# Ledger of designs, part 190: miniprotein binders against p81326

Target 1, 226 residues: p81326
Amino acid sequence: MLHFGGFIMEINHISKILEKEREEYIRNKVEEYLKQGFSKDDAVNKANQSWRTYIGHRIQDVIYNLLKKFLKDSGLKVTTDKALNNRNLPEELDKVKRLIAINYGEYLFLPDADVIVYKVENNDIKIIAIISVKNSFRERRFETTYWKLKLKESPVTSHIKVFLATPDKDNEISYKCPNGKPKKMRIILEYELDGIYFLKEDFEETEKAKHFGKIVEDIIEISKKL
Key: E = the ipSAE of ESMFold2; O = the ipSAE of OpenDDE; V2 = 0.75 times the mean of E and O plus 0.25 times the DockQ between their complexes.

## First folded at step 14 (miniprotein)

Design xi2 (at its last look DockQ between E and O 0.82; V2 from the best seeds 0.79)
Fold by OpenDDE base, look of step 14:
Structure xi2 (fold): chain B 226 residues (1-226), chain A 82 residues (1-82)
Amino acid sequence: as target 1 above (226 residues)
Amino acid sequence: SPDLEKAKFIAKIIKDLAEELGLSDEEELRELVKLIKWLAIMYGAEVTVTIENGKIRIVIKIGNVEIYIEIEDGKVRITVKE
């Protein structure tokens, strides 16, 4: 049983909830498309396509909310790259934004940072971890590794842990060598990243590949060393 | 409001969960309460659960919108209030 701040994380419950969300979402979208004059079949197809886009953002939001809740008692704070995309940032978030920026000479760019975990100590911001959230690996399979490598190049950002969180529904990276054949993507992601956290039970566990339930503990432990 | 629409959406999910699980025994009720708590967490909502004399009262707060859930005698009542 994986305990998160006193609450046992059950992936089954999360999955069940997301399935109910899907059902309700699809129903609503079908109704919407029917009202727009689409056929039933077209409405269903469009709804399913819409869901595929929606679920990616939904999983990100879920992970954000989970981390925000379960890290709160440890004094750790959580934000997102989306929250940093504002011209008028509070001082704290402006500091966070600057501390994750990557130098490209004349330009500073932010890494993809779906979730950012940081702490405030004596008015100083310390970035602890960036969590990239992927529902599927159809696109930009190694983008997270690129950002990890770029963050390592600067003493300002080299300490930042980069994690990947995924349900990996299609088992793209759940196993390293299924049937004796190496899964390139799993191997590279595991090698380059600080950890992979699965929102599922059926995966090959390693030192770096863990159940999502471990991410809170791991982040807290890292935070104590910074 | 976006929060109201979200709340309505969540309320429907809760209703569906309640219908699926049933509301007849203590185990079903415990499971439902657990699911509702997770649902609230997943949406970043605050949740309060009160159990008194077999009546379960749950309040989920999303921004300024509240979802009131009452479970009693095998029935669920859900109210969304802005």
Scores: ipSAE 0.808, ipTM 0.926, lowest interface PAE 0.5, mean pLDDT 92
Fold by ESMFold2, look of step 14:
Structure xi2 (fold): chain B 226 residues (1-226), chain A 82 residues (1-82)
Amino acid sequence: as target 1 above (226 residues)
Amino acid sequence: SPDLEKAKFIAKIIKDLAEELGLSDEEELRELVKLIKWLAIMYGAEVTVTIENGKIRIVIKIGNVEIYIEIEDGKVRITVKE
């Protein structure tokens, strides 16, 4: 898949860079903990713990920056759930927030979406897609599917595509089980969501399970149909 | 500043990448330049690349902080300026 001049073939660059970031992050944290008086073993363990917290946020930031960069020339805008929860919310983002909100009777909740893609046409805002970023599936494995189902319940939000983006480093959804059967979690995620985009090269590709580099073209194509 | 600390971290990553690749031929050099461009994109930073008589100059801008990378004769010089 060479749609962006080899963009898909360059996904290895992201992985290589993240590994170098991990190495430098760990070195800095070990030095910090040693200065605090921890033993070498304790400093290393604490540094690894710190990295596990950091990497989750870092991957989300990487995806946000990539989408913002590569969707800009197509007139598509990108924001985050963090930005939408800002107390000092610009009018445009307030409209985005209201257009993805889920009604629970007398309460109105924002889906737990990491990255939101939208466009502005003729002073009208159209939500294109929500991208949920998952580093692991140990906890809240079906949270993204829940939000997709809730968005489908209303005609004003049913058009919104819900994608999952994941490195899936632990191969929790990348391959079939050893017995050759598809993994239940993969089946459910792929059935309910509009797409799964892997931030790695090796996984079982399907019509809905693709390399992350394809997400830009898919979003642009969807936006042209709205 | 936060931008200066980020720029210094990025500069260290670039140095580590250059050391790992080695810059003995044109293919390794092209790979390093691609990695630097990807790194800038991953941080949402503007990047410009110019080639001047066998010298490659790359500038990454993070707010008001600039990272200057000069590659010549298989050697890399990195300067962070605020």
Scores: ipSAE 0.757, ipTM 0.914, lowest interface PAE 0.7, mean pLDDT 87
ESMFold2 (binder alone), look of step 14: mean pLDDT 78; pTM 0.732

Design xi3 (at its last look DockQ between E and O 0.81; V2 from the best seeds 0.75)
Fold by ESMFold2, look of step 14:
Structure xi3 (fold): chain B 226 residues (1-226), chain A 82 residues (1-82)
Amino acid sequence: as target 1 above (226 residues)
Amino acid sequence: SPDLKKAKFIAKIIKDLAEELGLSDEEELRELVKLIRWLAIMYGAEVTVTIENGKIRIVIKIGNVEIYIEIEDGKVRITVEE
């Protein structure tokens, strides 16, 4: 009945907790801004703006902590783009960084890979998947698909699975044909990516568009094929 | 400290969850404990749950800061110690 610690069955607990975190975060920020002399309306607007910036990083942290906990027993390791941008990287992480980098002639750049899953086998590092975390599709709508296409251009990186994880609270990509008309963003993202994982219940499920609770099982299955 | 600030934030979330649930029956109590376990996982934190004489004691460790949660007779007490 439970899969890898019951995560698949318990997505509603995570959503419930995040909503409580939002409420408390905004309350605290409003208090801070009022003490700084802002009007109530300005304090609320600034607090909501602060939350929109914060929630993207918070969801990334949640995904990192969940994957680290539930992939550990399968011999899979997890890191983040934040960790890879630190100075004085351990040799293992320096290798991970080099294995996902994209070549642009004389320049070398990292894709926007918020969370990276990899395996160490016989002193070699194999990148399994990268997960891009998106809270909103208002800007940078197809960034993740761009990075998937760049990774496919080299036999060294073409095996890397590229996933998108999102709450999609505003229903920007939740349905393929809302009101009977194709939603370009959803159609293209689903076509190009290896999977879209929703941190909510209300979306159109397909072979590639799934509840976030399935991501651990999917990653483990993929790792067995590499 | 950053860990103390985080622990106090987590403690407030737990208090809000407990207030919303009401804790008037056993199912609500089990739900709260489950939510606390998920909250700890979401922060990458260690959690220990013990049950003794109808009292539930939960400890969440955030670095050197500990959150103590005691649940007895439908009441929840939360303390944060550095």
Scores: ipSAE 0.773, ipTM 0.925, lowest interface PAE 0.7, mean pLDDT 88
Fold by OpenDDE base, look of step 14:
Structure xi3 (fold): chain B 226 residues (1-226), chain A 82 residues (1-82)
Amino acid sequence: as target 1 above (226 residues)
Amino acid sequence: SPDLKKAKFIAKIIKDLAEELGLSDEEELRELVKLIRWLAIMYGAEVTVTIENGKIRIVIKIGNVEIYIEIEDGKVRITVEE
């Protein structure tokens, strides 16, 4: 039982909600595809494929909304890379965007930053953490690690914590050495990143690998040191 | 509107949850309310819960769209208003 801002969060609640979301999503998509002239079997298959794409974004949105809610009382702010893609940004977000940019000589590029946590003190913005959200590790397994290393290379961004949040449904990184065999991806991600947060109960806990319920406390603690 | 579509989607989820859990037992009702609160948070919505005389009233606000949920005597009523 994890306390977030006085509210007890259980992963089971999130999972139950997401399952109902899936059921409703599939139902709607099946109906849509049937109307398009697909067979029932094809409609179901297409709906399931659509859900696989959708759920990744959904989990990101969930994590964003959770962090936004539970960090609000601490005075911390939350944004996303999507919000930073606008040409006309408010001054605050424009500063955030500049403070996470990575230098490539003639060009500045943003890291993958699904969620960005920052604080405003005396009109100065301090970036606290970037949270990468991964539903599965089928593609770009070490992309988050790359961005962490790049951020570390600059004194402007070296202080920014980079976290990975995942349900890891396929147990790709839940354990370091299952059956005595090292999981390369878990070991490298845990070594290079500042933390891994699991939206599940069944994982190997370490100093850096924690239940998602700890992320709010950890971010608040980091924010006090900056 | 996107908010209306989202609200309708959420309303259906709530209906499904209510049907699954049941509405007759106090424990079931507490669990449902908890799930609805989490659902609202997960969508970045504001939620207000009022419990009076065995009647549960929940309002979820998504932008300018509101979801009204009333639970009384083992029945759930859900209304979406823009």
Scores: ipSAE 0.681, ipTM 0.873, lowest interface PAE 0.6, mean pLDDT 91
ESMFold2 (binder alone), look of step 14: mean pLDDT 80; pTM 0.753

Design xi4 (at its last look DockQ between E and O 0.66; V2 from the best seeds 0.77)
Fold by OpenDDE base, look of step 14:
Structure xi4 (fold): chain B 226 residues (1-226), chain A 82 residues (1-82)
Amino acid sequence: as target 1 above (226 residues)
Amino acid sequence: SPDLKKAKFIAKIIKDLAEELGLSDEEKLRELVQLIQWLAIMYGAEVTVTIENGKIRIVIKIGNVEIYIEIEDGKVRITVKE
C-alpha cells in the first residue's frame, strides 16, 4: 500500500473512475452528435475521437490535482505551464516562469512543463520539479528528454528534476526489454530523465521507473535537499 | 456554469459507481466512499465525509457548486446545488 499525504493511493480506484468518466463522456457526446444529425455509428466514432483528445488533458489535470493535494501539507506549491501563459502573472508565478525559462540567446522559451512543483522560502522561489504528463507516446516521444537536457545546461535550472508521468496503457515504455528486445524509448527516457512514474501496476520497476504513488515522497525528499 | 456541468457529470459518475457496487454491503459502502473521495481529489474538489448511525453524508464542493450525497439503507441520494 502506497501512502502519501495520509491517503492510500489506489491506482485501481483512479482507473475505475476514469473508466466511468469515459462511459459517461461517450454517452454524452453520442447524444450530442445524434442531436446534430449524425448517424449512430458516426456519433460513436466522433465521441471516441473526442475522448482521445479529452483524456490527455484529463490525465494531466488529475495528476496536477493529486500533486496539489498531496504536496500541500509539505508546503510545496504546484502550478502548470498553462497558468504561466498569462500576461498578468502574480509576482510568485512570474518568478516561477522566469526560473524555468531556457536561454536561446536572444530569446527565452519555456520547456514543456505540464506540472511545476516549487517552494517558497524567505520570499525566494526554488523550482523543485517539472512533471511531463503523457497519455500516449505517439507524438514527440523524446521531447521531455530534450527539455531535461536543456535545463541541465544552465546553472539556474540544472537542479530541476524532470519527471515523466504516464498510464502507458499501450505498454510503450512499461518494460525495458520485453522478450529480450530493448525498448529504445523506455531506455532513453529512463536514462535521460530523473524518473518515470507509472499510473499502473504492470510495469518493470527500476530505480528511476516507479509507481506514481512514489512521486510525492520523492518530490518531498528532493525539496529537502534544495 | 462550467462548474455546474462538471458537478452534474461527477454526480452521474457517483450514481453509476453506486449502482455498480451495490449499497447493501459494508465493504462495498467503504469502497464507494473511497471512490468518491478519490473522484473529488481528481477534480480538485473539496470533500467532506460524515458517518453517523449508518448514514453516510458526503459533500463535494466544486467552486460554488456543491454535490450532496446521502447513503442510507442501501440507497443513494445525490443532489447538486449551485
Scores: ipSAE 0.838, ipTM 0.941, lowest interface PAE 0.4, mean pLDDT 92
Fold by ESMFold2, look of step 14:
Structure xi4 (fold): chain B 226 residues (1-226), chain A 82 residues (1-82)
Amino acid sequence: as target 1 above (226 residues)
Amino acid sequence: SPDLKKAKFIAKIIKDLAEELGLSDEEKLRELVQLIQWLAIMYGAEVTVTIENGKIRIVIKIGNVEIYIEIEDGKVRITVKE
């Protein structure tokens, strides 16, 4: 029935799977906390808090795994900021780290770069895109835009595309003008970044604000220009 | 075994997805297979789908642990092997 060349990225499949993961995760955690002697209400509250921490790491892993899977046949490689913080870096990853680092005099810092896409051509490494993964915007709302602006300051990094990926479950940036009022955070993020990719269906789509399923095609197209 | 724990969690998700869909027709069956493939990809796991004599066999590899999913006549059987 299903043809092997038929993988189609559909955001509804991803969100349906994550909801089932949440349900099972919560059930397991409630059981665990009840065995530790917590009341039912306390166990549920603790399980929900545990999920909020877990889902952040989970979404980042999902994005990494999807990009790694679907970009490999295009000669594109994917790494993470966690991998780049390892003290025993392979030479290739050490070069990736140096190519995205921002110089502040005697200090070097990595931008907000949860997932990094690059390619290797003739022993040269070219950084294609950096994806920042955000679950909420309650703090450091514009950190991603700051790093985009810093990357633009150097001819070595000015070509790097900076994307934001988010489920935005609380609708903090899903619409440009909810109830007729401009949403500053959505407007500024969309203006300054190279793209915003939503891991949900319910949002206002624009040239830069798209379903997450479009990110693979967009990255491949960009890589052909570099 | 962390791989075994992960595989059992994934197997439970597959079972829950199958129960929710209800394998009443070909369209539902196709959707379940797609969901299983997406689930495996979301974990960075290799997934293989084969169709033989009206049976759908799916294998997901997580480290040295394998999840075997067999779908036949609207029935789903899941086995986890280490």
Scores: ipSAE 0.787, ipTM 0.929, lowest interface PAE 0.6, mean pLDDT 87
ESMFold2 (binder alone), look of step 14: mean pLDDT 81; pTM 0.764

Design xi5 (at its last look DockQ between E and O 0.78; V2 from the best seeds 0.80)
Fold by OpenDDE base, look of step 14:
Structure xi5 (fold): chain B 226 residues (1-226), chain A 82 residues (1-82)
Amino acid sequence: as target 1 above (226 residues)
Amino acid sequence: SSELKKAKFIAKIIKDLAEELGLSDEEELRELVKLIQWLAIMYGAEVTVTIENGKIRIVIKIGNVEIYIEIEDGKVRITVKE
């Protein structure tokens, strides 16, 4: 049983809930498209396409909410890149934004940071981890590794852990060498990143590839060393 | 409101879960409560569970919207209030 924050994480429950969400979402979208004059078949197809986009954001939100909840008692804070995309940021978030920025000479850019974990100590902010959330690896397979490498180049950001969280429904990175054939993407991601956390049970576990239920503990442990 | 729509959506999910699991025994009820708690967490909502004399009361708060869930005698009652 994986305990984090006093609550037993059961991925099966999350999956079950997400499936029910899908069913309800599809139903609602089908009805919406039917009202717009689409055929039943077209409505279903459009609903499914809409779901594919929606679920990506949904998983990110779920992970954000989980981390926010389960890290709260440890005094750790959680934000998102979306929250940082504001002209008028609170001082705390403005500092967070600056502390994750990557230098490109004349320009500063933010890495893709779906979830950012940080702590506040004596009015100083320390960035602990960035979590990239991927529902699928169809696009930008190594973008997270790029950002990790860029963060390593600066003493300001080199300490920031970069994690990938994914359900990996299509088993794109769940195994390193299925059938004796190396999965390039899994191997590279595992090598370059600080960890991969799976929102599933069926994967090859390694020192860096873990069940998502371990992420809270790992982040807390890292936070104690900073 | 966006929150109300979300709450209604969640309420439907809860109803569907309750119907699927059944409400006939303690194990099913415990599972449902657990699922509702996870559901609340997944939405960043506050959840309160009270169990008294076989009656389960759950309140999920999403912003200013509340979902009231009562489970008693094998029945689920869900009310959304803004």
Scores: ipSAE 0.840, ipTM 0.940, lowest interface PAE 0.4, mean pLDDT 92
Fold by ESMFold2, look of step 14:
Structure xi5 (fold): chain B 226 residues (1-226), chain A 82 residues (1-82)
Amino acid sequence: as target 1 above (226 residues)
Amino acid sequence: SSELKKAKFIAKIIKDLAEELGLSDEEELRELVKLIQWLAIMYGAEVTVTIENGKIRIVIKIGNVEIYIEIEDGKVRITVKE
């Protein structure tokens, strides 16, 4: 059941690896909590809670590493908001930061931009896309759409594509009309953002809601038009 | 070190993947090699694969730590070196 692009099968490899990482992570955490004197049941519950926090950061790292790897041959560079928040930035990254920062008077803030894709041509930097990574939509449901709207307000940032990447394991935005009722969160996110990329197989695919494996091809195509 | 702890974690994942696959035929062997390459990519690690007459050697570099994976005759040997 391979599709054109082949990356969908590679997402299944990523999912298989992450499940093995989960199994080992939880085993290690249960051992740690048992040594702290917790009962087996409490240790398991705490380990599962710890995993939910860990997996959010892990998925962000995986996305960064994948994009860095697969965009390299197209001359595209990748950085993170964490890297951009360092005090003594190299000149190139300082320019990237300035090109995506939003001015709030005395303050400059970066949008929800976990991963940033850019290119360098003749010492000129062009921001291609920012990718927000969300593991859960229980809080700050529309933060990414807010940042898209802010970037659209300025002619210097209005070209920047804003993508959301998510496993959405709890199916909070996986379907447009579950049980025949429109899901507001999915509808608004899909309408306002340039794309939603799912790190799982079971979701409603549309023109803007795609398997994560298609993000590389989409970014490359966008970069050629800039 | 944190790099050594990460390398040992990765080595355990590779052992678990190999056990699940069984390595009884060429298809399972190819699948394991693909999974190891993806695992390395997911950690942003450099990976080198050398394949010769039934012996597969994979090296994953994580900072100053190297993971050596040797697969021969359906058996997997993993060594973590600083």
Scores: ipSAE 0.772, ipTM 0.921, lowest interface PAE 0.7, mean pLDDT 87
ESMFold2 (binder alone), look of step 14: mean pLDDT 79; pTM 0.739

Design xi6 (at its last look DockQ between E and O 0.47; V2 from the best seeds 0.00; counts 0 for: pae E 9.9 > 1.5, pTM E .686 < .8)
Fold by OpenDDE base, look of step 17:
Structure xi6 (fold): chain B 226 residues (1-226), chain A 82 residues (1-82)
Amino acid sequence: as target 1 above (226 residues)
Amino acid sequence: SSELKKAKFIAKIIKDLAEELGLSDEEELRELVQLIQWLAIMYGAEVTVKIENGKIRIVIKVGNVEIYIEIEDGKVRITVEE
């Protein structure tokens, strides 16, 4: 049992809540689509499709909120790529944005950074970690790995840890060699990334593949070395 | 408002959780309180819990909207106030 700020993180609680959210969300969306004149079957199908999009963003928000809460007492700050996509950024966030940028010669681009953890010391910003959140691996399977490799190419960003957080509901990367067959995606992600954190209990734990509850401790430890 | 809609959504989830648990014993009550706290955290909302004389009062603040939850004798009362 992992204690966070007096709370025992039970993934089952999060899953239970998300299931209730799904039920309520679907109900509301079905009603909305029925009012728009769709058939019952069409309304249900559209609601389910809407949920698939929604849940991806929802999990990102959940992870952001968890990290923001549990890292607060350590003095660490949390932001998102969405927050950085503003023309008028506060000075602090503008600095954060610049410190995660990847150089492509004439252009600077940001990595996919669903959650960014940083600290401020003596008016200097240090980026600690980037957390990529994936609900499914149907698309962009190795995109997080690409960004990790790109960040390593610059002395400005090479220290930044890149983590993947996922519920992995379809067991795409939960095990390295199920039934003796290597799972390419799990092996590559685990090799290239600094860690994989699962929002589930049924996975193969390794030095780099851990329960999501460990991410706070790991980030705090990393922050002390910077 | 968007916040009010969100608060009402959260309130509905709490109601559904309470109904599922049944709140027949202290363990179920404890579980509900924990679930509500996690729910609040998951939404980035502030949550306060007060336990007095067997009555549990929980307040969730979603922006400027507050969700008041009272649990007594296995019954849950939820009020959303802007």
Scores: ipSAE 0.835, ipTM 0.940, lowest interface PAE 0.4, mean pLDDT 92
Fold by ESMFold2, look of step 14:
Structure xi6 (fold): chain B 226 residues (1-226), chain A 82 residues (1-82)
Amino acid sequence: as target 1 above (226 residues)
Amino acid sequence: SSELKKAKFIAKIIKDLAEELGLSDEEELRELVQLIQWLAIMYGAEVTVKIENGKIRIVIKVGNVEIYIEIEDGKVRITVEE
């Protein structure tokens, strides 16, 4: 069947909201640091640094909440690697964890899977996709591609789609050939991953590099084929 | 509490959005309602919108904390209740 239960996500609304959240977050943090005895200049610097750390976690939460909301009616479930690392896992999540874990001999590790999409059919769990969320590519630039390659090595995990979601505000991977020269990071990420989803409007769109609003339709379509 | 602190933060964001928009016409009102709905979704909160000919009531549920937003005649009233 070719029917899609998708939606169109308004990135401009999300971006406007995040900017207001930043403004209020910074105001609150400056007040907090002033109460701790820092000067105004130091409080502002520390508040901005705090936001840079916080926004990465906030974007992960936004993606989780959006996917959970918009995939629910398609029978798809969403969890996080943080939830899977808790000691007291329900049986369903314990199965999800075991289905994405990678064996390194004496050790068992989860891939970098900030958000995991799965379905439950006939009391069995099928992992559909993992989404890695990156705010910056200054370090661990190809970590997500490493996890895709490791997942491809086993018949149990080789079907799992590996997506990257990013605002990419510094334009580190937004274009394939900025200034006429190939951008190695964008080209390799797009080649190796199943998709890159941008939380902004200004980037070079391709079959694999898309607006984040398309991720729901893509996941639903993939789930119908599994 | 964590839920109450989150709800108060959300309420402040809604107030800031309303002040920026000015709510001088129907288009700005529709934009604010859409922003409130997206804000709730971004926090994983349930949102209910009820329109009663000139009055808009929005309820956002953050766990056991509820945010009540009433919009009438370009004015926004926000209350947070546990």
Scores: ipSAE 0.776, ipTM 0.923, lowest interface PAE 0.7, mean pLDDT 88
ESMFold2 (binder alone), look of step 14: mean pLDDT 80; pTM 0.751
OpenDDE base, look of step 14: ipSAE 0.834; ipTM 0.940
ESMFold2, look of step 16: ipSAE 0.747; ipTM 0.912
ESMFold2 (binder alone), look of step 16: mean pLDDT 79; pTM 0.739
OpenDDE base, look of step 16: ipSAE 0.833; ipTM 0.940
ESMFold2, look of step 17: ipSAE 0.010; ipTM 0.277
ESMFold2 (binder alone), look of step 17: mean pLDDT 78; pTM 0.710

